# Ledger of designs, part 16: VHH binders against q9xw16

Target 1, 132 residues: q9xw16
Amino acid sequence: MSGWNAYIDTMTAAAPSIKRCAIVGAADGSVWARTEADNVFKASEEELKTFVALFNDVTQVPAKGADIEGVHYVVPRTEESLIFGKKENTGFFAVKTKSAVLIAVYEGPNEVAAQVRKAVESMQTYLNNAGY

## First folded at step 17 (VHH)

Design zf37
Fold by OpenDDE, fold request of step 24:
Structure zf37 (fold): chain B 132 residues (1-132), chain A 119 residues (1-119)
Amino acid sequence: as target 1 above (132 residues)
Amino acid sequence: QVQLQESGGGLVQPGGSLRLSCAASGFTFDDYWMYWVRQAPEKGLEWVSSISSSGSRTYYKDSVKGRFTVSRDNAKNTLYLQMNSLKPEDAAQYYCAAEEHDVGWPDYRGQGTQVTVSS
């Protein structure tokens, strides 16, 4: 287990509704860590490269949505360092740090989604403070 | 109890216009992100537009950009959707929706108002 895997474990422990998650490089979408085994984060590096580029202008993301793991999500709104998508009873939160993008795919109603956002943003804050 | 009631739907020809309204009650309207969503027969719920609590930020799905305008009057607890240059593919039940949990998706929506576009 790499050092980044520990952060995956921290997020998934904090929000049990997270089905899959990953930490990727903000510059190129390279995978630093991801959930594996029964909950493999399936996005390819090519897809992730495209995804992380969305953070170059988050204001344009709602118009067209975002794709993760071959699934298209609607994105009704964004924040400066946050892209969140929705599809039926699933969704994702993606937050950008200084050097990384944290992506968490979840299943459940908005109430549990709120816990996912909290977990991801908490990790975002931690990593930013650590210089990452 | 959150209540949302849409109105203003109807039958128009392609290229026509409609203005939808949504009367909100039972919550602090001016604290909420509001949304318009729609559902056509045999299709899923589709996001159309978003507007921030103050109205300073708006978003639109690509297919309605330049044609639809979302606005709100917080003094009247009312949400609006001005729909111009309507197309047949815009026909749907339109719903006003409110976000409670700050997760980028609404929690409540009204009964809807029907928009039909036909020549």
Scores: ipSAE 0.909, ipTM 0.954, lowest interface PAE 0.4, mean pLDDT 96
Fold by ESMFold2, fold request of step 21:
Structure zf37 (fold): chain B 132 residues (1-132), chain A 119 residues (1-119)
Amino acid sequence: as target 1 above (132 residues)
Amino acid sequence: QVQLQESGGGLVQPGGSLRLSCAASGFTFDDYWMYWVRQAPEKGLEWVSSISSSGSRTYYKDSVKGRFTVSRDNAKNTLYLQMNSLKPEDAAQYYCAAEEHDVGWPDYRGQGTQVTVSS
């Protein structure tokens, strides 16, 4: 399997409700890997640069929410290294590692969202332990 | 079972104030993030404010920040929303809501209390 694409496969296998996901550079939003084909993660470079900068102070995010793939999400609260948002029955989880931001977009109720959170945080821990 | 009962709504003029209350039962109130959400006619639910289980962290939608204050009294199992400087766009059914799954969105809400803002 190609390098960073294996991590995409691992996250989607761990939480099948993930519709799209990506691993992007924490400093610049550059795409290291993403879901492709019928489920392409299609956030623009400009959007991703803006998005990863939100991790500079997560406490400021709830006031205005966040945009991913041209979709605006409400962000009712954040946690250290975690930004998560909702729009209707869809949402996202984004976690920061040392070098990257992992983004997963899902559809489903909160029970499904909990599975997505677990998958994304497991990968966050793995990448941090590997030095990324 | 989770029970949430909102009260304190009513009719006020623009610039007026209301204090909403939410009595909670059927769960350990102190363990939950709580929320205020609202719904205007023909609109979807809109998040307004969040408060951590201890009350130490609060968040507000930009349009209400500085006008609304969320608080909680964990000894009384009660959530509050102080609404000052009310505007016509604040008119809505206001719901108290509780988060169970740690996903940053509530799982339960009450029946709501109506806030009407008109001259």
Scores: ipSAE 0.823, ipTM 0.914, lowest interface PAE 0.6, mean pLDDT 93
Fold by OpenDDE, fold request of step 21:
Structure zf37 (fold): chain B 132 residues (1-132), chain A 119 residues (1-119)
Amino acid sequence: as target 1 above (132 residues)
Amino acid sequence: QVQLQESGGGLVQPGGSLRLSCAASGFTFDDYWMYWVRQAPEKGLEWVSSISSSGSRTYYKDSVKGRFTVSRDNAKNTLYLQMNSLKPEDAAQYYCAAEEHDVGWPDYRGQGTQVTVSS
């Protein structure tokens, strides 16, 4: 297990409603770590390349939404380093660090989603402070 | 508790206009992101527009961009949706919605107001 895999474990432990998550390179969408086994994060690197590019201008994302793992999510709003999508009872949080994008796909109501956001943003803060 | 009451819906011909209003009470309105969502028959809930607490940031789904305008009057605790150039595909029950958990999706919505577009 790489160091990045440990961060996956930390996020999933902090928010049990995370179904799948990944840490990818902000520049190219390369997968650094992801959930595996029974909860494999299935986005292709090509898809991820497109996804991470959304952070170049997050203000344009709501108009078009975002795709993760072949699923289209609506994105009613964004923040500077945060893209969150929604589809039925599922959604995702994607946060950008200095060099990475953390993506967590979850299932559940907004109360649960809030926990997922906290987990992802906590990791974001940690990684930023660590220079990543 | 959060109360949202929509009004202003009705029947219009294609190309017509409507202005929806939403009266908010029971919460600090000017602290909340507000949304308009809609649901057409046999379709799921659909996001239409978002507006930040101050009103300085607005977002629209592509299909309504340039035709719909969301605004708010925090002094009146009221949310608005100006709908111009209405199309038949805009017909739906429209809901005012408020976000509580800061997760990019609303938590509360009103009873809705019906918008029908037909010649």
Scores: ipSAE 0.911, ipTM 0.954, lowest interface PAE 0.4, mean pLDDT 96
Fold by ESMFold2, look of step 20:
Structure zf37 (fold): chain B 132 residues (1-132), chain A 119 residues (1-119)
Amino acid sequence: as target 1 above (132 residues)
Amino acid sequence: QVQLQESGGGLVQPGGSLRLSCAASGFTFDDYWMYWVRQAPEKGLEWVSSISSSGSRTYYKDSVKGRFTVSRDNAKNTLYLQMNSLKPEDAAQYYCAAEEHDVGWPDYRGQGTQVTVSS
């Protein structure tokens, strides 16, 4: 998908601890852009469709957690437009915009995770203000 | 220096109840999401329950929902876990934990209190 790769680059530059990330359609999970090559984001279309539907009611997510790239994450809490999960020393942040869901997978301690959260929420704000 | 001290563990029979307490000091308790996590022998840490800083929002893993109730008393800097209808799979070291970085995972935990479920 053309044009959206610049936003992938912006997020990974803002938080180098992001190992993989993607921008997917909020309605259907279709991939608009993702990290490629040695750090390919490889969630299936069916997995992403299930994942983005979690934003229909984020309060239900903690009971069972969430799956991305075939990995199950525990989700101890959520926020209105944010689902974030943990597995061992890795985790993810996912934020919803008007049209998209931004997903970033990272590795590192909580201090590193805080930088990732800031990067994805900055992009969330930018895309919402741009009408996406 | 963050301190978390759990108490109230013990031996119960299946179907029994226990109430865990966690005394907190060294940070502004009212500003923090708090958690219960547990660890069975030779298993990793397992998240059990979360509670918001005010106590207005609570979350539970599916297997304990309806049986466990997390609560807090911010005037006493104390976190609680009421555990009812205990099952053998609930046996574990239970830890009170606090989140500092707003990333949905705790940064600190105490030394824990043991819950044993057997006849």
Scores: ipSAE 0.812, ipTM 0.909, lowest interface PAE 0.7, mean pLDDT 93
Fold by ESMFold2, fold request of step 21:
Formats: C-alpha cells, structure tokens, sequence
Structure zf37 (fold): chain B 132 residues (1-132), chain A 119 residues (1-119)
C-alpha cells in the first residue's frame, strides 16, 4: 500500500471509532483512497460528486442534510470547511482541503465524535500545509 | 450543572402562532451553539433549528424554514423559537438543547414543552 492509503491508515489509527473513511478529490469526488475489505467505504462516484459539491456553499446544507453511502444524515450546522452530520448513534465528519475532501464515518456518543473530529482536522491541516 | 427550562407551549389552531422560551443556567450560555429539537409520539428526536453562540448564524430544517425563527438573548441567557403558520405536523414536545463537544449535535436538553395543533 502506498501514497494516499497511508493517510487512511493514519486517520483510522488516530480514532479507532472511525468505521469507514475516504479521501476524495474536491472538484469531482474521485476516490484517492478509502477503507477496504470488511470496512469498504461504498459511496458511488455519482454520490461523491454530489457530496463534494456541497462545499461550494456549506450554509445551504442544513436545510436538507446530506447523503453518504446511501444513508441520510441530518446536518444541524456547518463550518466553512466542515460538513458534519448525524443519524441516530452514527455520524460523519467531512473536511475540505485545498484539493481534497476527507470523509470519516463513525459510531458512538459525542465524546467519541469529538475524537474523530480531532483526527480528521489534524489530517486536514497536514494536507493543507503540504499543498493539497 | 447545565439546566434548560422550556416554556410557552400550548394548544393552538392550524395557522396560529406560539413563541417558545428556554431559560438556561449552569454554563456560559454565550459560548454555546443552541438547538431546538422536537419529538412526536411515533417518531424519534427531530432537529428543528440551530443558532450560533453570538446569534449571527441560524439554520432551519427545510419543512419549518420561513415559518419558524430562532433567536437568543445572551444578556438574559434565553433561547427563543417563534413559530408561525403552525401545521398539525408541527405538534410535538419541543426541547431546547445545548452543544458542548463541538460535533454539530447537542449534548444536553431540557424536559420540553408540549405544542398541540388541533382543528
């Protein structure tokens, strides 16, 4: 495994409650890396293209929420480079870098979700500093 | 200890209005995103509205946008929900909620106040 897969491993190691995650291109949703095997991140190419376009204006997302892997999440608020959503005891964090969107799907209470946010934002900062 | 006390619920006819209030204590109200969520008898919790700590940003679920207005008075530690053009589907127990962990979902809620819409 090489390149972008190492970043997947880094995020999942930093926050073990991440069940699935991916790094996708911000412009078109193309998959650069994702969890595989028993934890396949299974969003379609069309779904990912729609999802990354939400970052064009995050203020519009809360009205209707967001879909990832065919699951609908409520999105009560957003931040400039962050879309995060909730469905029952599961949720997601998605952050935008210069070139990519990092997506992590997790299960657990808000204390666990906070650890996931920290892991994803640490990688966001690293990629932005590296020019991605 | 975080405490949230909702009030202002009641019985209203379709098309009517209600104003909900939530008195907050036990935390620095000005530092928190606040939320309104609701629960009807046959449904789980449903997010309704969010407001930033300063009140400068507000968000609404699509089905209430244009009819409901969330606001806050940080000097009085009070959150409000103005509900206009009420519909039967708005009938629910309404809860005031606060977010502690910055994860986009509330950690605390009050006991709620009942809104009933009848013809």
Amino acid sequence: as target 1 above (132 residues)
Amino acid sequence: QVQLQESGGGLVQPGGSLRLSCAASGFTFDDYWMYWVRQAPEKGLEWVSSISSSGSRTYYKDSVKGRFTVSRDNAKNTLYLQMNSLKPEDAAQYYCAAEEHDVGWPDYRGQGTQVTVSS
Scores: ipSAE 0.833, ipTM 0.920, lowest interface PAE 0.6, mean pLDDT 93
Fold by OpenDDE, look of step 20:
Structure zf37 (fold): chain B 132 residues (1-132), chain A 119 residues (1-119)
Amino acid sequence: as target 1 above (132 residues)
Amino acid sequence: QVQLQESGGGLVQPGGSLRLSCAASGFTFDDYWMYWVRQAPEKGLEWVSSISSSGSRTYYKDSVKGRFTVSRDNAKNTLYLQMNSLKPEDAAQYYCAAEEHDVGWPDYRGQGTQVTVSS
């Protein structure tokens, strides 16, 4: 297990409604860590490259939405370092750190989604403080 | 409890205009992101527009940009949607919606107001 895998475990432990998650390079979408086995995060390298580029101008994301793992999510709003999408009973939170993007795909109502946001933002804060 | 009551819907011809209103009560309106969503027959719920608590930030789905304008009057606890240059594909039940959990998606919505666009 790489050091980044430990952060995956931390997020998934903090928010059980996370189905899949990944830590990728903010610059190019390269995968640093991701959920595996029964919960493999399946976004392609090309897709992730496109996704992380959304953070160059998050204000434009709501108009078009965002795609993760071949699934299109509506994005009703964004924050400077946060893109969150919704599709039926699923959604995602993606937060940007200094050098990484954390992506968590979840299933459940808004109540559990709130726990997912807290988990990824907590990790965001931790990584930022660590210089990542 | 959160209460949202939409109004202003109706029948208009293509190219026409409508102004929807939403009266909010039962919560601190000016603390909430508000949304307009719509549902056409045999289609799912569709996000239309978002507005921040202060009204300083607004977002629109691409298909309504330049035609729809969301606004709010926090003193009146009212949300608005100005719809210009209406198209047949805009026909739907329009709902005012409020976000409680800060997860980028609303939690509450009203009973809606019907918008029909037909020549």
Scores: ipSAE 0.910, ipTM 0.953, lowest interface PAE 0.4, mean pLDDT 96
Fold by OpenDDE, fold request of step 24:
Structure zf37 (fold): chain B 132 residues (1-132), chain A 119 residues (1-119)
Amino acid sequence: as target 1 above (132 residues)
Amino acid sequence: QVQLQESGGGLVQPGGSLRLSCAASGFTFDDYWMYWVRQAPEKGLEWVSSISSSGSRTYYKDSVKGRFTVSRDNAKNTLYLQMNSLKPEDAAQYYCAAEEHDVGWPDYRGQGTQVTVSS
């Protein structure tokens, strides 16, 4: 499980605007890896369980938004395996793999957000190909 | 350059209706996700509705769902927002917005059109 920390490092290195990041189990929201120290990803287990369940029907998410780390984000639209969150100058990308959900919380304008999405989706592709 | 011009706002009584329009130019309109966002005094920018490039996918915030309908005419480069059963809390400056970076949030907004709901 410690190997998952390497993927956190990969994403944060690829997109410096990522403030916090986590890899959690798609089935139950269990934390497999997360940013720590000064950038601790602080979502609770209960919250993550609720969050990952949003992927059961992403089409319903925009109406209600999504909560991460006790912060409510609007979700103007979704993709099949991607949930967009936005709050002022912050946001998140959450992507679902076969067995995991990758969550990256970022700060900055859309230009840098685009790099965050790219980093997260790149990891998504990698993990999917690896069977995760 | 991207140009968005909203129109159709005005003063209505609660329960009334308005139809907002947005004239788009300076970009390939039919390639873009479009949005309606609004801002009331002393409040932040609020997402209202989204519509995909083809119009096949639409999303609404919960508080307007069933009352507002977003649509688009790509041949006319125009975005619409039909607002029915308006409530006082719907009063705001409404903006047409276009997404460039594919990050689930728009990049460009017009000058807006004012919607006021008052008895």
Scores: ipSAE 0.910, ipTM 0.954, lowest interface PAE 0.4, mean pLDDT 96

Design zf38
Fold by OpenDDE, fold request of step 21:
Structure zf38 (fold): chain B 132 residues (1-132), chain A 119 residues (1-119)
Amino acid sequence: as target 1 above (132 residues)
Amino acid sequence: QVQLVESGGGMVQPGGSLRLSCAASGFTFDDYWMYWVRRAPGKGPEWVSTISSSGSRTYYADSVKGRFTISRDNAKNTLYLQMNSLKPEDTALYYCAAEEHDVGWPDYWGQGTQVTVSS
């Protein structure tokens, strides 16, 4: 298994409410790792390329929202290295590292969403410290 | 106990203006990101606007950008929504909401105030 796949496993283990997640290149949206089997992260590379480009100016994202896996999410606010979206009882967290974007799609209330954010940001910190 | 009480709604003609207020209590208001969210009949919640705890950062849905202004007075524990150039499409129940879990979506909601835009 790729080292990146191990990071997927770490995040999903840390936050069981994660339905799907992926690690992609921040520059081009290329998929480095993703959940598979029964929980395949299905965003296309074309979509991901567009998505990661949102980090070039996160302040503009709330007005238009963001698309993941063909689903449109509202984005009520952003942070410099964080885009989070919401749709009904689902949402996503996307965090940017030095070279990657971590995306986690979840289902559940805000209480469990908080655990998802924690898992993703923990991985963000780890990868940043590792130079990625 | 978190309490949010909206006011200022009503009926107005297209092109008119309304100013909504939300009185907050039961929590440290100036620590919270606040939201306006609206719900039209038969539709799900629609995010309208967000404001940071200090008020220094504001965000708007594309549908209201340029017409609505979110603001807050932390000394008064009050959230505001100035709505100008109102359209029939703005007709909805408007909720004041507060974010607790820092997940980009509110946790606490008021009862809502009705805004009706009709000629």
Scores: ipSAE 0.900, ipTM 0.949, lowest interface PAE 0.5, mean pLDDT 96
Fold by ESMFold2, fold request of step 21:
Formats: C-alpha cells, sequence, structure tokens
Structure zf38 (fold): chain B 132 residues (1-132), chain A 119 residues (1-119)
C-alpha cells in the first residue's frame, strides 16, 4: 500500500545529509510519516502542534526561535511558508504545503544545507501541485 | 574578495549606547541579507539581528529587541547596529556577516569589533 513514507524516502535520497525528517499535518502537527529505525524523528505530538502553529505568522518566529525534538534552534529570518533554523553544525528546514508541514533536520555546512533546502522545497512544490 | 570590516566598538557603562558600523566591499552589497552575530568570551556565536537586502525587513533576537536597531545604507555599502540601554550581558565581540547560500545563516564574516559593557 502506498503511504507517506515514500515521500520521506524521496527527500532523504535527494539530500543524504538529512539526518531525520517528517511530514506532519499543518493544522495539528499529527505525524503522517517520519524517519524510523536508527534515525527516528523524535518529536512529540504536543511539540509538533506548537511547531506547526508558528506558520500562522512566520514573521514572529525569529524573536524566540523554534524547538524541534527538544532542541532549540535560532531562526534569524523566515520566508513565506518557510521556517529554517540553526544550532551549531545542525539545522532544520520546515516548509508548509496546503495540508502539511515538511520538516528536515540536517548536519553540515551551509553548502550542504542548501541542498537540503532544495530537496524540501521540491517536495513542497510537488505536494502543493498534487493538492496536499 | 569579500571584506566586512566592523568598527565602533569600545567600553561603555551599563545603560549607555554605541553605534557599530560595518564597511562592506568585494560584492554587490544590495543583494545580500546581512547579520549581526556576537560572541561572548568562551561562548559560541549568538545571533543578534538580521536585515533584508533592501532593508525593508528586520528581525531581532528577543534578548535585544527594543534596545538594538539594525539598519543599512546601500549607497555607502554600510551596515549599522545602534545599541541602546546596554547591559553587561551584551559584552561580546560583534561580527558583521553576510548570507550567500540562502539557508538563513551567514557565510561571510568580519573580524569583529569588541563591545565591553562594564561599570
Amino acid sequence: as target 1 above (132 residues)
Amino acid sequence: QVQLVESGGGMVQPGGSLRLSCAASGFTFDDYWMYWVRRAPGKGPEWVSTISSSGSRTYYADSVKGRFTISRDNAKNTLYLQMNSLKPEDTALYYCAAEEHDVGWPDYWGQGTQVTVSS
């Protein structure tokens, strides 16, 4: 049976520096799919509900940053439908589609991070065009 | 190639003000998101403020919001940080920085200018 896990596989294949990722519902943060096994995406439903609500006004996020997997990230700027943050050599990209938020956590320098951004935004575009 | 040179640091008493400047060269200044990031002694980098390439959007860390103002003069290729109501915890080496890779974090850094807030 088809499932949201195929989209997880597509993103991690496109940007191998993604350490963990998830697709969650934009309204409530419910987990539709996530990396599992030895790279489990470890965020609670409560944390994810708080996180997706940040997309209600991305311009307010930089003041306090964002928390994912119990880790606090600085968010120096945002873009429409994009929240991205840094903590030392790690970071995340989160993009909103019509129905979902795609979250990717990576490790590496900015050149590596750029490939992660490209992978998640490509999936964002695909899912939006598919009605998700 | 890319050069960012900060100035305006110094010693100031708590409650005082300083204006930091950053002279940029070696790139088209108007095309870059710019940052102030500071590093307290023995600590890692702490983001302070971000300004869009046109200057139309600004963001501040909660710890400096209302006290610091980032600005830029694209005609002079200069970034500024107006720092008011300074506190001892603002003591740090302040870096001007520029973003190249569109990942929300700087790629190019200046050498920093020291700000010391002490009575």
Scores: ipSAE 0.805, ipTM 0.910, lowest interface PAE 0.6, mean pLDDT 93
Fold by OpenDDE, fold request of step 21:
Structure zf38 (fold): chain B 132 residues (1-132), chain A 119 residues (1-119)
Amino acid sequence: as target 1 above (132 residues)
Amino acid sequence: QVQLVESGGGMVQPGGSLRLSCAASGFTFDDYWMYWVRRAPGKGPEWVSTISSSGSRTYYADSVKGRFTISRDNAKNTLYLQMNSLKPEDTALYYCAAEEHDVGWPDYWGQGTQVTVSS
């Protein structure tokens, strides 16, 4: 298990409502680590490449939404390094670090989603401070 | 208690205009991201527009971009949606909504105001 897998475990432990998550390269969408076993993150390489490119201009994302794992999410707003996604009782948080994009797909109400965001952003801060 | 009350809906012909208002009370309005979301019969909720707490940032669904304008008057605790060039597919119940948890989706919803676009 790579060091990146440990970060996956940290996020999923911090927010049990995370169904699947991944750490991918910000430049090309290459998968560095992801949830596996019963919760395999299934986004394709091509999809991830397209997804990480959304961070080139997050202000344009809300108009079109975003796709992860073949699922289309509405994106009602974005922040500088954060893309939100929502679909029914599911959603995702994607945050960008210096070199990576962290993606967490979750299920549950907003109260639970808040925990997911916190977990992902905590990891974002940690990785940024570490130079990643 | 949080209260959101929409008004301004009605029936208009295609190409017409409406201006929706939402009166907010029971919370610090100017601290909240606000939303318009609509729901047509038999369909799920469709996000329409989002505006930041200060009003400096706005977002629109592709389906309404260029036709709808979201705005707010924090001094009046009021959210607005100017709808121009209305189409039959804009027919829906329009909800004013407020975001509490900062998760990119609203927590509080009004009762909605009906907008019907028909010739």
Scores: ipSAE 0.902, ipTM 0.949, lowest interface PAE 0.5, mean pLDDT 96
Fold by OpenDDE, look of step 18:
Formats: C-alpha cells, sequence, structure tokens
Structure zf38 (fold): chain B 132 residues (1-132), chain A 119 residues (1-119)
C-alpha cells in the first residue's frame, strides 16, 4: 500500500458511512489512491478529469450538478474548495488541497453526512499542512 | 419546534408570475441556509434554489436560472421565491426547506404550496 492508501483508511475509519472514496490529482484527475475490493471507487479517468476541473469555478457547479461514477448528483451550493452533492439518501463530499482532490461517496442521512464532511475536511487540512 | 409554512402558490398561465413566501419559526432563521425544492407528481424532489444565511449567496438550478429569484428577509423570518416566465414544467408542489447540518442539503421541510402552470 502506498502512503496515500493510509489516508483513505483514515477517512473511512473516521466516517463509517463512506462507501467509497478516492484521492486524485487536482491537475488531471489521476488516481493516487482509492477504496478497493467490495467498495472500489469506479470513476473513470475521463470523468475524474472533468470533475477536478469543476474546482476552477465552483460557482458554476450548482447550475449543472456533478457526476461521479456515472451518477448525477445535485449540488445546491458550493464552497471555495468544497463541492458536495446529493442524490436521494446518498451524496458526496469533494475537497481540494494544494495538489489533490479528496472524494468521498456516502450513504445515509444528513447526520452521518456531517461526519463525512468532517473526516474529509480534516484530511484536507492535514494534507495542506503537509504541503500536498 | 421548527416550522416552515409556504404560501403564494396558485394557478397561472404560461408566462405568468408568482411570488412564494415561507414563514419560518421555531429556530434562528438568520443562521440557516434556506432552500426551495419542488416535487412534481410522480417525480422525486427537484432542487430549485439556495440562499445563504445572510442572503449574500444564491444558487439556482439550470432549469429556473434567469426566471426565478430567491431572497430572504431575516427581520421577518421569511423566505421568498419570485417566479417569472412560468412554464408548464414548473408545475409542482414547492417546499421551503432549512439546512441545519451544513451538508449541502436541507433538514427541515414545510408542507409545500402548489404551483400550477396551465393554459
Amino acid sequence: as target 1 above (132 residues)
Amino acid sequence: QVQLVESGGGMVQPGGSLRLSCAASGFTFDDYWMYWVRRAPGKGPEWVSTISSSGSRTYYADSVKGRFTISRDNAKNTLYLQMNSLKPEDTALYYCAAEEHDVGWPDYWGQGTQVTVSS
């Protein structure tokens, strides 16, 4: 396991409602680490390239939504380094660091979603402080 | 207890206008992001618009952008939705909703107000 896999494990341990997650390059969407096996993160290279590009102008994302793993999510609002979407009882949080985008797909109500956001943003802070 | 009560719905012809209101009580209104969400018969909920607690930030679904305007009066604990250039496809039950958990989706919902656009 690469060092990045450890961060996947940290996020998933912090928020059990995370079903799948990935760490990808902010520049090109290349996958650095992802959940595997029964919880494999399945977004394609092309999809991730498009997704990370959304951070170039997050204000435009709500109008169009976002796609992850072939699933379309509504995005009612964004933050500067945060895109979060919703679909029924599922959703995602995506945060941008200096060089990466962290994506976590979750299932559950808003209460557990809040735990996911906390986990992802904690990792964001850690990686930013580490220079990544 | 959180209460959201929508009003202002009705029947209008295509191209017409309506202004929805939502009276909020039972929580600190000016601390919450507020939403309009609509549901057409046989369809799931469709997000319409979002406004920040201060009102400084607004977001719209592509389907209503340029036609609908979300606003709020925190002194009156009231959320508004100005709907112009209404289309038949805008027919739905419109919900006022409030976000508590800061997860990009509302937690509390009103009973809804019916909007019908028909010739």
Scores: ipSAE 0.908, ipTM 0.953, lowest interface PAE 0.5, mean pLDDT 96
Fold by ESMFold2, look of step 20:
Structure zf38 (fold): chain B 132 residues (1-132), chain A 119 residues (1-119)
Amino acid sequence: as target 1 above (132 residues)
Amino acid sequence: QVQLVESGGGMVQPGGSLRLSCAASGFTFDDYWMYWVRRAPGKGPEWVSTISSSGSRTYYADSVKGRFTISRDNAKNTLYLQMNSLKPEDTALYYCAAEEHDVGWPDYWGQGTQVTVSS
């Protein structure tokens, strides 16, 4: 396995309910890897730049929520390195590492969402330990 | 069995105030993030406010920030929403809710208390 695509495969294998995901640069939102084919992660460059900047102060995010792939999500609370949001039966988890932001979009009830959170946070820990 | 029972709703004129209460039972209240969510007539749920289990962190939707205050009394297992400067668009059924799965959205819901703001 080579490149950042292997990390995409690892997350989707750990939580098959992930519909789309990406690894983007924390500084500028540049796409390092993403799901492709019929489940392509299609956030614009401008949207991702705006999105990763939310991690500069996560406490400000709940007031207005967040946009990913042109979809607006409510964000009722955040944690220091975690932004997570809901829209009807869908949602996202986004975690920040030293260099990257991991974004996973899922569909399903809160029990399913809990498995997605676990997968994304496991990868967060791995990348932080690897210096990323 | 988890129970969340809201009270304190009613009819008020624009600019008025109401204080909602939510009595919680059947779980360890101090361990849960708590929420207020409202449903306007004919509309879907709209998140209003969130408070951490200890009460140390609070968050508000932009539409209510500065007018509403969420609080909790963990000794009394009670969640509160102080609503000031009420507007007609605040008219809704207000739900108390609790989060169990640590995913940033509630799992348990009360039946709601009606707030009606009209002249």
Scores: ipSAE 0.828, ipTM 0.918, lowest interface PAE 0.6, mean pLDDT 93
Fold by OpenDDE, fold request of step 21:
Structure zf38 (fold): chain B 132 residues (1-132), chain A 119 residues (1-119)
Amino acid sequence: as target 1 above (132 residues)
Amino acid sequence: QVQLVESGGGMVQPGGSLRLSCAASGFTFDDYWMYWVRRAPGKGPEWVSTISSSGSRTYYADSVKGRFTISRDNAKNTLYLQMNSLKPEDTALYYCAAEEHDVGWPDYWGQGTQVTVSS
C-alpha cells in the first residue's frame, strides 16, 4: 500500500459516511489513491482533469455545478480551496492542497456531512503542512 | 426556534418581476449563510441562490443567473430575492433556508411562497 492509500484509510476511518474517496493530482487529475473493492471511486482521469481545473476559479463553479463519477452535483457555494457538492441525500467535499485535490463522496444528513468535511479538511491541513 | 417565513410570491406574466422576502427569527441571522431553493411541481428541490452571512458573497444557479438577485438586510433579519424576467420555468414554491452545519447546504427551511409565471 502506498503512502497515499494510507491517507484514504485515514479519511474513511475518520468519517464512515464517506462512500468513496480519492486523492488526485491538482495539476492534472491523476489518481494518486482511491477507495477500492466495494467502494471504488470511479471517476475517470479525464473527468478528474476537468474537475480539478474547477479550482482555477471556484467562483464560477456554483452556476454550473460539478460532475463526479458521472453524477451531477449542485454547488451552492464554494471556498477558495473547497468545492461543495450536493445531490439529494448525497454530496461531496473536494479540497485542494498545494499539490493535490481530496475528494470525498458521502451519503447522509448535514450532521454527517460535517464529519466528512472535518475529515477531509483535517487531511488537507496535514498534507499542506507536509508540503503536499 | 428557528423561523423562516417567506412572502412576496404570486402570479405574474412571463417577463414580469417579483420580490420575495424571508423574515428570519429564532437564530442569529447575520451568522448564517442563507439560501433560496425552489421546488416545481413534480420535481425535486432546485437550488436557486446562496448568500454569505455578511452578504459579500453571492452565488446563483445558471438557470437564474442574470435575472435573480439575492440580498439580505441583517439589521432587519430579512432575506430577499429579486426576480426579474420571470419565465414559466420559474414557477415553483420558493423556500428560504439557512445553513447551520457549514456543509454547503441548508438545515432550516421555511414553508415556502408560491411563484407562478403564466400567460
Scores: ipSAE 0.898, ipTM 0.947, lowest interface PAE 0.5, mean pLDDT 96
Fold by ESMFold2, fold request of step 21:
Formats: structure tokens, C-alpha cells, sequence
Structure zf38 (fold): chain B 132 residues (1-132), chain A 119 residues (1-119)
């Protein structure tokens, strides 16, 4: 887990508006790394298994939305390898790599959300190039 | 300078139909994902439907899927919502909205058009 913690630090440094984030296994939702301490990412194993399975067909996600940390988000649209959702002034971005799903939860306006998207997609590209 | 002006709301009985329109100006309409979002009395905003800039992709909330159809005419800078089989729970102020920041939620909003479904 400590080896993967550096990637958590990289994403939160790139987009300070990220409140919590995690790197989880794409096949089963197992937690490889997450924000800790006073910003613990607290999604259950069952919730994460359900969540990563949404990437099997992202076009079906908007009808029902998605749950992360027990919070329900509306997902008005998706893109290949990207699920992103909104609840009031908060939201999430989740991207799939070859082996993992990167999840970032943020608070703020759409301009802030755009910074979070950039940070998460930059890490997505890095991990894909590294074979993950 | 961006303007979104909805029209076509009104009162209708359950089971009826309405077609909403949204006239857009002040931006390149063809480049934007567009949304319908509604607000029922005493409730926060509820996402209804999304359409891609070309119109090739559409998404619907489960509560309206099969009854509502989003469409756009890029030559006329107009967004539409065809609403069939209307129910009392569809009563709301319906907003046309546009996304600029590519974050899956709108940035620009119209004033809304009222839809009331009652006997």
C-alpha cells in the first residue's frame, strides 16, 4: 500500500480541491491506496466492487447514477473509461486504467472540478503507460 | 451574453403530452452538451436528460426513460424535450442548461418553463 501512496499524494498535490481519493483494483474494488487520517476514504468493499463493475458498460450508468462512500451521485453522462457524478456542491471523477480505478471526491464549482478531472486523467495516463 | 430561453410549458392532465423548446444564443450551440433539469416545489434540482453536442448520444434519468425524448436542431440552435405519458410527479419548473467545463454538469441555465400535471 505504501508504494501506491505516492500516487495518492501526486493527485492531491496536483488538485488541492480533492477532498478524498483512492486507487482500487478494477476487477474487485480492492483498495490499493487511499487518503488517510482526517480525510479517510471510507467506501466499503461491497460498494467498491459494485462501483468498479459499472465500467463494464459506462453507457448504462446515467439511468441510475452511482454510490461512493454511501453518497448517491447523479451521473448525467459518461465517457469511455470515465464515470463522473454530482451531488449539490460535491462530485467525483473516476477513471479506469488497465488494472485500476482512480477515484477522486471533491467540493467546489465546475472550474474546480475541471482541475480535478485533469489531475485524475494525468494519473490515468501515467499508470496506463506504466502497465497498470 | 449566453441566453437560454425555454418555452412550451403549461397545464396538462395525467397521461398527456407536452413539447418543450429552448432557444439558445450567445455561444456555438453545436459544441455543447445540453441538459434538461427540473425543480419540483420544495425540492432541489433533479437531472432529467442529457444530449451530446452532435445529438448522437442521449441519456435519461430512470424516472423518465421511455416517456421523454431529448433532441436538438443544431441548424436552429434549439433544444427540445418531448414529454409523453405525463404524471403528477412530473410537475416542475423545467430548465434548459449547457455544459462548458467538461465536468458532467451544466454551467449556463435558462429561466425555466413551468409544467403542471393535474386533474
Amino acid sequence: as target 1 above (132 residues)
Amino acid sequence: QVQLVESGGGMVQPGGSLRLSCAASGFTFDDYWMYWVRRAPGKGPEWVSTISSSGSRTYYADSVKGRFTISRDNAKNTLYLQMNSLKPEDTALYYCAAEEHDVGWPDYWGQGTQVTVSS
Scores: ipSAE 0.831, ipTM 0.919, lowest interface PAE 0.6, mean pLDDT 94

